# Ledger of designs, part 26: VH-VL binders against RNA-binding protein 12B-A (Rbm12b1)

Target 1, 77 residues: RNA-binding protein 12B-A (Rbm12b1), of Mus musculus (Mouse) (q80yr9r283to359)
Amino acid sequence: FYVHLKNLSLNTNKRDLRNLFRDTDLTNDQIKFVYKDERRTRYAFVMFKNQKDYNTALGLHKTVLQYRPVLIDPVSR
Below, E stands for the ipSAE of ESMFold2; O stands for the ipSAE of OpenDDE; V2 stands for 0.75 times the mean of E and O plus 0.25 times the DockQ between their complexes.

## First folded at step 18 (VH-VL; framework fv_vedolizumab)

Design t2 (from q3 with light chain Y31W; at its last look DockQ between E and O 0.93; V2 from the best seeds 0.82)
Fold by OpenDDE, look of step 19:
Structure t2 (fold): chain C 77 residues (1-77), chain A 119 residues (1-119), chain B 112 residues (1-112)
Amino acid sequence: as target 1 above (77 residues)
Amino acid sequence: QVQLVQSGAEVKKPGASVKVSCKGSGYTFTDYYMHWVRQAPGQRLEWIGEINPSSGWTKYNQKFKGRVTLTVDISASTAYMELSSLRSEDTAVYYCARDEGYYDAFDIWGQGTLVTVSS
Amino acid sequence: DVVMTQSPLSLPVTPGEPASISCRSSQSLVWSDDNTYLNWYLQKPGQSPQLLIYGVSNRFSGVPDRFSGSGSGTDFTLKISRVEAEDVGVYYCMQGTRWPYTFGQGTKVEIK
């Protein structure tokens, strides 16, 4: 189960995302920030291990994180 | 109310160094890449480099062969561009420009800083 | 480096008439994410450049709808449906797909 995170702050790190998804079982290796070569983008992919956590994540769509609403889209990856 | 304000005009001798400042206001300084672009008289805009104020990551135009150093002072919301070993060809208006974060487009520009290099 | 070539370099226009500026890149501007990092800027006389179009065809906030961008791959176009006096200046295309970022020569739009 994968979600595509969009509109992330450049200040956002994996810990911040784990805090956002605190009601799920999420570890750092399940989070992957998207880069343009070595340039950090505003996108990331997060893999959830079960349907429940995946649904919980989708429900957090547009939650504000570091002054930016996080867009969360379902993705097949 | 988002704006970038640059330091004043500079006059330098060949071989000297110049450091231009760019102060951001009205937004979260560390949340946007900062680019530097220059425009010599009668020439096209030329990209110098970019910096991620949050991480300190930089990317430079190799044309400058290590003469450019980009830095930031987060506490002052200010970006700096230092160009060393100045030559007459470096005479130009230098701009800082904020990257909106999509398509690497520059949505906010400073007013520009004229740097004149003459013997 | 990616070479950006604009045409024409000078574009005299009668107010109310349309204008079209071409921008060609020496190689495809499509990145691995399938995005095309092609942007357009306007530099009015005595001012700093300002963003008009980003990502080929997206109008920046506050930009009049008389401005439009199109194209793909290596060929891009900026169109002004009805030129106004305030549109006078130099227009630049810029690619942000590959480093170093590069600009076109600029197209000077002026009123006849």
Scores: ipSAE 0.885, ipTM 0.958, lowest interface PAE 0.5, mean pLDDT 96
Fold by ESMFold2, look of step 19:
Structure t2 (fold): chain C 77 residues (1-77), chain A 119 residues (1-119), chain B 112 residues (1-112)
Amino acid sequence: as target 1 above (77 residues)
Amino acid sequence: QVQLVQSGAEVKKPGASVKVSCKGSGYTFTDYYMHWVRQAPGQRLEWIGEINPSSGWTKYNQKFKGRVTLTVDISASTAYMELSSLRSEDTAVYYCARDEGYYDAFDIWGQGTLVTVSS
Amino acid sequence: DVVMTQSPLSLPVTPGEPASISCRSSQSLVWSDDNTYLNWYLQKPGQSPQLLIYGVSNRFSGVPDRFSGSGSGTDFTLKISRVEAEDVGVYYCMQGTRWPYTFGQGTKVEIK
């Protein structure tokens, strides 16, 4: 169960994402920041182990984190 | 109100170094990559390198390897570019530019700093 | 390095007429994320460059709708539907797909 996070601040770390998704059972190894080569982007993927946590995460779409509304989309294909 | 303000023009001798400052205001300084670009008289724009102000990570154009250093002072919201072992062909206007973070487009530019290298 | 080639290098225009600027890259500008990192800037006389178009076709905030961008892969075009006196300056395309980021030679647009 994967979600695609978009519009993240370059200041955002895995602890910030665990706090955002605090109502889920999320650990650091489920979070992968996206890089273009060695360059950090504003994207990340987060894997949830079950449907309940996945649905909880999707419900947080557009929550402001570090002055940016975080876009949370289902992973298609 | 987002702006980048650079330090004033410099005149240098060959072999010297120059350090240009770029102060950002009106935005979260550490949330955007900062780039440096130069333009020699009558020539195209040339990318020098970039820095992530939050981590200090840098990437340099290999053309300048060993001669350029990019740094930041987060508490002053200021980026710096230092170019060493100056030559006459380094005479150019040097710009700082903010990266919007999606298409690596430079959405805000400093006013430019003329660096003249002459004997 | 990705070579960016603009055509024409000089473009005298009559006010009110259309203008078109071509930009060609030596390699595809499409990254593995399916984004195309091609941007356009205008440098007016005595000024810093300013962003016009990002990601091939998106107008930057405040850019008039007479400016449009198009293209894909290695071939890109900037169009001005009706040139105005304030549009004079040098137009540059830039690729952000691969280090080092590179610019075209510039196209000087001026009133004839």
Scores: ipSAE 0.685, ipTM 0.912, lowest interface PAE 1.0, mean pLDDT 93
ESMFold2, look of step 18: ipSAE 0.683; ipTM 0.911
ESMFold2 (binder alone), look of step 18: mean pLDDT 94; pTM 0.958
OpenDDE, look of step 18: ipSAE 0.884; ipTM 0.958
ESMFold2 (binder alone), look of step 19: mean pLDDT 94; pTM 0.958

Design t3 (from p3 with heavy chain T28Y; at its last look DockQ between E and O 0.95; V2 from the best seeds 0.81)
Fold by OpenDDE, look of step 18:
Structure t3 (fold): chain C 77 residues (1-77), chain A 119 residues (1-119), chain B 112 residues (1-112)
Amino acid sequence: as target 1 above (77 residues)
Amino acid sequence: QVQLVQSGAEVKKPGASVKVSCKGSGYYFTDYYMHWVRQAPGQRLEWIGEINPSSGWTKYNQKFKGRVTLTVDISASTAYMELSSLRSEDTAVYYCARDEGYYDAFDIWGQGTLVTVSS
Amino acid sequence: DVVMTQSPLSLPVTPGEPASISCRSSQSLVYSDDNTYLNWYLQKPGQSPQLLIYGVSNRFSGVPDRFSGSGSGTDFTLKISRVEAEDVGVYYCMQGTRYPYTFGQGTKVEIK
């Protein structure tokens, strides 16, 4: 189960995302920031281990993190 | 409201160094990449490099690698570009420009800083 | 380095008439993420460059709808449907697909 995070602040780190998804079972290795030739982008992918956590994550769409609403989109298999 | 204000014009001798500042205001300084671009008389705009103010990550144009140093002072919301071993060919207007982070477009520009290198 | 070539370099225009500027890249500007990092800037006389179009065809905030961008791969175009006096300046295309970022020579648009 994957979600695509958009509109992330450059200040956002994996700990911040784990805090955002604190009601899920999420570890650092499940989070992958997207880079463009080593340049950090405003995107990330997060893998959840079960449907419940996945649904919880989708429910947090547009939650503000570091002054930016985080856009959370489902990723098709 | 969002703006970049650069330091004043500089006159330098060949071999000297120059450090130009760029102060950001009206936005979260560490949340946007800062680019540096120069424009020499009669020549096209030339990309110098970029910095991530949050992490300190930098990327330089190889043409300037070894001579350019990009830094930031987060507490002052200020970016700096230092160019060493100045040459006459370095005479140009230097711009700082904010990058929104989408399509690497520069949406806000400083007013420019003229750097003149002459013997 | 990716070479950006604009044409024409000088474009005199009568007010109210359309204008078209071409920008060609020496390599495809499509990145591995399927985005095309091609932007257009306008530098009015005595001013700093300002963003007009980003990502080939997206009009920046506050930019009049008479400006439009199009193209793909290596060929791009900026069009002004009806040139106004305030549109005078030098227009630049820029690629951000590959390092180092590079600009076109610029196209000077002026009123006849």
Scores: ipSAE 0.883, ipTM 0.958, lowest interface PAE 0.5, mean pLDDT 96
Fold by ESMFold2, look of step 18:
Structure t3 (fold): chain C 77 residues (1-77), chain A 119 residues (1-119), chain B 112 residues (1-112)
Amino acid sequence: as target 1 above (77 residues)
Amino acid sequence: QVQLVQSGAEVKKPGASVKVSCKGSGYYFTDYYMHWVRQAPGQRLEWIGEINPSSGWTKYNQKFKGRVTLTVDISASTAYMELSSLRSEDTAVYYCARDEGYYDAFDIWGQGTLVTVSS
Amino acid sequence: DVVMTQSPLSLPVTPGEPASISCRSSQSLVYSDDNTYLNWYLQKPGQSPQLLIYGVSNRFSGVPDRFSGSGSGTDFTLKISRVEAEDVGVYYCMQGTRYPYTFGQGTKVEIK
């Protein structure tokens, strides 16, 4: 179960994302920031181990994190 | 009102260094990449490099290998470009530009800083 | 380095006529994320550059709809449907797909 995070602040780290998704069982290995070559982008992927956590995460769509509304979309591949 | 305000014009001799400042206001300084671009008289724009103010990560155009250093002072919301071992070919207007994060497009530009290198 | 080639380099215009500027890259500008990092800027006389078009065809905020961008791969076009006197300046394409980021030579649009 993967979600695509968009519009992230360049200041966002994995701890910030664990706090955003605090009602799920999330570890750092489930979070991957997206880079264009070596350049950090505003995107990340997060894997959830079950549908309950996945649905919880999707419900946080547009939650403000570090002054930016985080867009959370399901991944279709 | 989002603005980038640069330091004033400089006149330098060959072999010297110059440090141009770029103060950002009206936005969250560490949330945007900062780029530096120059334009010699009558010439095209030339990309110098970029810095992520949040992490300090930099990428430089290899044309300037070893001569350019980009830094930031987060508390002052100010980016700096230092160019060393100046030569007459470095005479140009130097711009800072903010990267909005869409297609690496530069949405806000400083007013430019003329650096003149002459003996 | 990716070479960006603009044509024409000089474009004298009468206000009200359409204008078209071509930009060609030496390599495809499509990155592995399927985005095309091609942007257009206008530098008016005595001013800093300003963003017009990003990602090939997206008008930046406040840019009039007489400006449009198109193209793919290595060939791109900026069109002005009816040139106004305020459109005078040098137009640059820029690629952000590969380091170092590079600009075209510029197209000087001026009143004839």
Scores: ipSAE 0.650, ipTM 0.911, lowest interface PAE 1.3, mean pLDDT 93
ESMFold2 (binder alone), look of step 18: mean pLDDT 94; pTM 0.959

Design t4 (from p3 with heavy chain S54Y; at its last fold request DockQ between E and O 0.92; V2 from the best seeds 0.78)
Fold by ESMFold2, look of step 19:
Structure t4 (fold): chain C 77 residues (1-77), chain A 119 residues (1-119), chain B 112 residues (1-112)
Amino acid sequence: as target 1 above (77 residues)
Amino acid sequence: QVQLVQSGAEVKKPGASVKVSCKGSGYTFTDYYMHWVRQAPGQRLEWIGEINPYSGWTKYNQKFKGRVTLTVDISASTAYMELSSLRSEDTAVYYCARDEGYYDAFDIWGQGTLVTVSS
Amino acid sequence: DVVMTQSPLSLPVTPGEPASISCRSSQSLVYSDDNTYLNWYLQKPGQSPQLLIYGVSNRFSGVPDRFSGSGSGTDFTLKISRVEAEDVGVYYCMQGTRYPYTFGQGTKVEIK
């Protein structure tokens, strides 16, 4: 179960994302920041191990993190 | 509201160094890449490099490899570009520019700093 | 390096008439994320550059709708539907697809 995070601050680290998703069981290896040729972007992917955590994460769509509303979209496979 | 204000014009001799400052205000300084671009008289714009103010990560145009250093002082919301071993061809207006974060477009530019290199 | 070539380099225009500026890249500007990192700037006399168009065709905030961008791959165009006196200056295309980021030579637009 994957979500696509958009509009992240360049300040955002994995600890910040674990805090955002604190009601889920999330570890650092489930978080992947997206890069363009080694340049950090405002995107990330997060994998959730079960439907409950995935639904919890989607419900946080547009939550403000570091002064930016984080967009949280389901990943199309 | 958002602005980038650069240090004043510099006159240097060949072989010297110059350090140009760029103070950002009205926005979260560490949330945007900062770029440096120069323009010699009558010439096109030339990208020098960029810095992530939060992490300190840099990328340089290889044309300037070994001569340019980009740094930041987060507490002062200020970026710096230092160019060493100056030569007459380095005479140009130097700009800092903020990267909006999408399409790598530069949405806010400093006023420019003229650096003149002469004997 | 990706070479950006603009045409024409000098463009005298009559106020109220359309203008068109071509920008061609030596390599495709489409990145693996399917985005095209092609941007346009205007440098008015004595000023810093200002962003006009980003990502080929998106007008930056506050840019009049008489400006439009188009193109794909290696061939791009900036159009001004009706040139006004405030539009004079040098127009630059820039690519951000590959390092180093590079600019075109500029197209100087001036009123006849």
Scores: ipSAE 0.668, ipTM 0.910, lowest interface PAE 1.2, mean pLDDT 93
Fold by OpenDDE, fold request of step 20:
Structure t4 (fold): chain C 77 residues (1-77), chain A 119 residues (1-119), chain B 112 residues (1-112)
Amino acid sequence: as target 1 above (77 residues)
Amino acid sequence: QVQLVQSGAEVKKPGASVKVSCKGSGYTFTDYYMHWVRQAPGQRLEWIGEINPYSGWTKYNQKFKGRVTLTVDISASTAYMELSSLRSEDTAVYYCARDEGYYDAFDIWGQGTLVTVSS
Amino acid sequence: DVVMTQSPLSLPVTPGEPASISCRSSQSLVYSDDNTYLNWYLQKPGQSPQLLIYGVSNRFSGVPDRFSGSGSGTDFTLKISRVEAEDVGVYYCMQGTRYPYTFGQGTKVEIK
């Protein structure tokens, strides 16, 4: 179960994302920031281990994190 | 209002160094990459490098062969561009520019700083 | 380095007439994320450059709809449906797909 996070602040760390998804079982290794030639982008991918956490994450769409609403899109496989 | 305000014009001799400042206001300084671009008389715009004000990560145009140093003072919301071993061909208007963060587009520009290198 | 080539370099236009500027890259500007990092800037006389179009075809905030961008791969175009006096200046395309970022030579748009 994967989600695509968009519109992240450059100030956002994995800890911040774990706090955002605190009602899920999320560890750092499940979070992957997207880089463009070593340059941090405003995007990340998060893998959830179960449907419940995945649904919880989707429900947090547009939650404000570091002054930016986080866009959370499902990733189709 | 979002704006970038740069330091004043500089006149330097060959071999000297120059440090241009760029103060950001009206936005979260650490949330946007800062680029530096210069424009020599009659020449095209030339990309110098970029810095992530939050992490300190930098990327430089290798053309400058280590003569450029980009830094920031987060407490002052100010970015700095230092160019050493100046030569006459470094004479140009230097711009700082904020990166929007999606298509690496520069959405806010400073007013420019003229750096003149002459013997 | 990616070479950006604009044409024409000088473009005299009559107010109300359309204008078209070409920008070609020496290699594809499609990045591995399927985005194309091609942007257009306008530098009006005595001013700093200002963003017009980002990501090939997206108008920046406040940019009139008479401006449009198109293209793909290595061939890009900026169009002005009807040129106005305030559109005078030098237009630059810029690629941000590969380091170092590079600009075109610029196209000077003037009123006849």
Scores: ipSAE 0.899, ipTM 0.961, lowest interface PAE 0.5, mean pLDDT 97
ESMFold2, look of step 18: ipSAE 0.664; ipTM 0.913
ESMFold2 (binder alone), look of step 18: mean pLDDT 94; pTM 0.960
OpenDDE, look of step 18: ipSAE 0.890; ipTM 0.960
ESMFold2 (binder alone), look of step 19: mean pLDDT 94; pTM 0.960
OpenDDE, look of step 19: ipSAE 0.894; ipTM 0.961
ESMFold2, fold request of step 20: ipSAE 0.547, 0.578, 0.555; ipTM 0.878, 0.891, 0.893
ESMFold2 (binder alone), fold request of step 20: mean pLDDT 94, 94, 94; pTM 0.959, 0.960, 0.959
OpenDDE, fold request of step 20: ipSAE 0.898, 0.898; ipTM 0.961, 0.961

Design t5 (from p3 with heavy chain Y103F; at its last look DockQ between E and O 0.92; V2 from the best seeds 0.81)
Fold by OpenDDE, look of step 18:
Structure t5 (fold): chain C 77 residues (1-77), chain A 119 residues (1-119), chain B 112 residues (1-112)
Amino acid sequence: as target 1 above (77 residues)
Amino acid sequence: QVQLVQSGAEVKKPGASVKVSCKGSGYTFTDYYMHWVRQAPGQRLEWIGEINPSSGWTKYNQKFKGRVTLTVDISASTAYMELSSLRSEDTAVYYCARDEGYFDAFDIWGQGTLVTVSS
Amino acid sequence: DVVMTQSPLSLPVTPGEPASISCRSSQSLVYSDDNTYLNWYLQKPGQSPQLLIYGVSNRFSGVPDRFSGSGSGTDFTLKISRVEAEDVGVYYCMQGTRYPYTFGQGTKVEIK
C-alpha cells in the first residue's frame, strides 16, 4: 500500500512524517523522498504494511505540516 | 510581501573575489531553493548554481570550475554567492532568484547586483 | 549542455496585434518524471526578470491571460494575443530539465 505525498516543505524529514502518521506502524525505511538529480523535491512516497494504516494515512490529506498542507494521494500498483 | 534584496554594486580588479548577498523576507527562507543567475552585457542569462538553504546542498554550473561558492546564513535569511579569481568576463549583473520547487521556476528575483571587473 | 534557441531575436509589434516567440531546445526537455521543465520570463527595461509561464503552459500568478505557453519535447511557443505597451521587454525561455539550467538568447519585444 503506497501513498504519494505532495507539497512537502524542504524542512520535512522522515521523523516529521512518522509523527504525521503516528497512528500507523511506520519506519524510516518505508519513507522515500523524491529527488531530481540529487535535488530534494516536495514529493515523497510512503509504503504502509496494511490496509488500516493506509486508510489512516489517506485520512490525513491536507494536514498542515511545517506551514504546508500535505497532499496525500493513493498510488495504484 | 515576499522579496529578495541584494547587496550593492561592486568594482573589482582581476584576480580578486566578490561576495554578493541576497536577503529573503516575507517567507520561510529555508523552504525554497535559491538560485544565482548572471547577465553580462549583450549576453543571455547564465545560470551559476543553486543551494538548498535547509540542507546546505549545492549544485554548480561546471563552467565556473570551482570559482563559485554558495552559502547561506539561516539566522539572517541571507544567501551568499562568492566568485573568486575574477576576470573581465565576469562583469555582469548578478541575480538571486527563489525557486518555488515546482518545475524549477524562479518566481521571485532580487533587484540584481552589478559586478564590474576591470584593471 | 542543452542549447536553447529563440526566434525571432527582435520582434517589433503594433499594439493590439498578436505576438509569437519560438523556443527550441537541442534535447528533449521531458524529464524522467514526465514533467517538462520549460519556463518563460520577461525582463522589462531596467528591471529584473519576472516569471510568466512555468511548466510549458501554466501562467504564473498575476500574469494576464493574454499570455499563453505551449509546446512539447523540443519545441515551445509563447504567445501574446494582444500586445500592450507594458509587454515591452526581453523574453527568455529557460530549461530546468538538465543541469546546467540554460536560457535562450532572449527575444526583444518592442512597439512599432
Scores: ipSAE 0.887, ipTM 0.959, lowest interface PAE 0.5, mean pLDDT 96
Fold by ESMFold2, look of step 18:
Structure t5 (fold): chain C 77 residues (1-77), chain A 119 residues (1-119), chain B 112 residues (1-112)
Amino acid sequence: as target 1 above (77 residues)
Amino acid sequence: QVQLVQSGAEVKKPGASVKVSCKGSGYTFTDYYMHWVRQAPGQRLEWIGEINPSSGWTKYNQKFKGRVTLTVDISASTAYMELSSLRSEDTAVYYCARDEGYFDAFDIWGQGTLVTVSS
Amino acid sequence: DVVMTQSPLSLPVTPGEPASISCRSSQSLVYSDDNTYLNWYLQKPGQSPQLLIYGVSNRFSGVPDRFSGSGSGTDFTLKISRVEAEDVGVYYCMQGTRYPYTFGQGTKVEIK
């Protein structure tokens, strides 16, 4: 179960994302920031191990994190 | 109001160095890449490089390899571009530009700093 | 380096007429994320460049809807449906798909 995070602050780290998804069972290895070559982007992928956590995460769509509404979309992959 | 304000014009001799400052205000300085771009008289814009102010990560145009250094002072919300071993061909207006991080588009530009290299 | 080629380099226009500027890249500007990193800027006389269009076709905030961008791959177009006096200046396309980022030569739009 993957979600695509968009519009992340460049200040956002994995701890910030664990706090955002604190109602889920999320660890750092489930979080992958997306790079364009070696350049950090505003995107990340997060894998959830079960449907409950995945649905919880999707429900946080547009939550403001570090002054930016985080867009959370399902991923077909 | 988002603004980038650059240091004033510089006149340098060949072989010298120049350091241009770019102070950002009205936004979270560390949340946006800062780019440097120059424009020689009557010429197209030329990308110099970029810096991530939050991590210090940089990428440079190979054309300037070894001569350009980009830095930031986060506490002052200020980016710096230092160009060394100046040549007459380096005479240009130097711009800082903020990058939103999408499509690597430069949404806010400084006013430009004229650097003149002459004997 | 990706070479960006604009046409025409000089574009005299009458106010109220449409204008069209071509930008071609030496390589595809589509990155593996399916985004096309092609942006357009206007540099008005005596000013810094300003963003008009990002990601081929997205109008930047505050840019009038008479400006539109289109294209794909290596072939891109900026259109002005009705040129106004304030639109004079030099228009640049820029690619951000691969380093170094590169600009076109510019298209000088001026009132004739």
Scores: ipSAE 0.655, ipTM 0.908, lowest interface PAE 1.2, mean pLDDT 93
ESMFold2 (binder alone), look of step 18: mean pLDDT 94; pTM 0.960

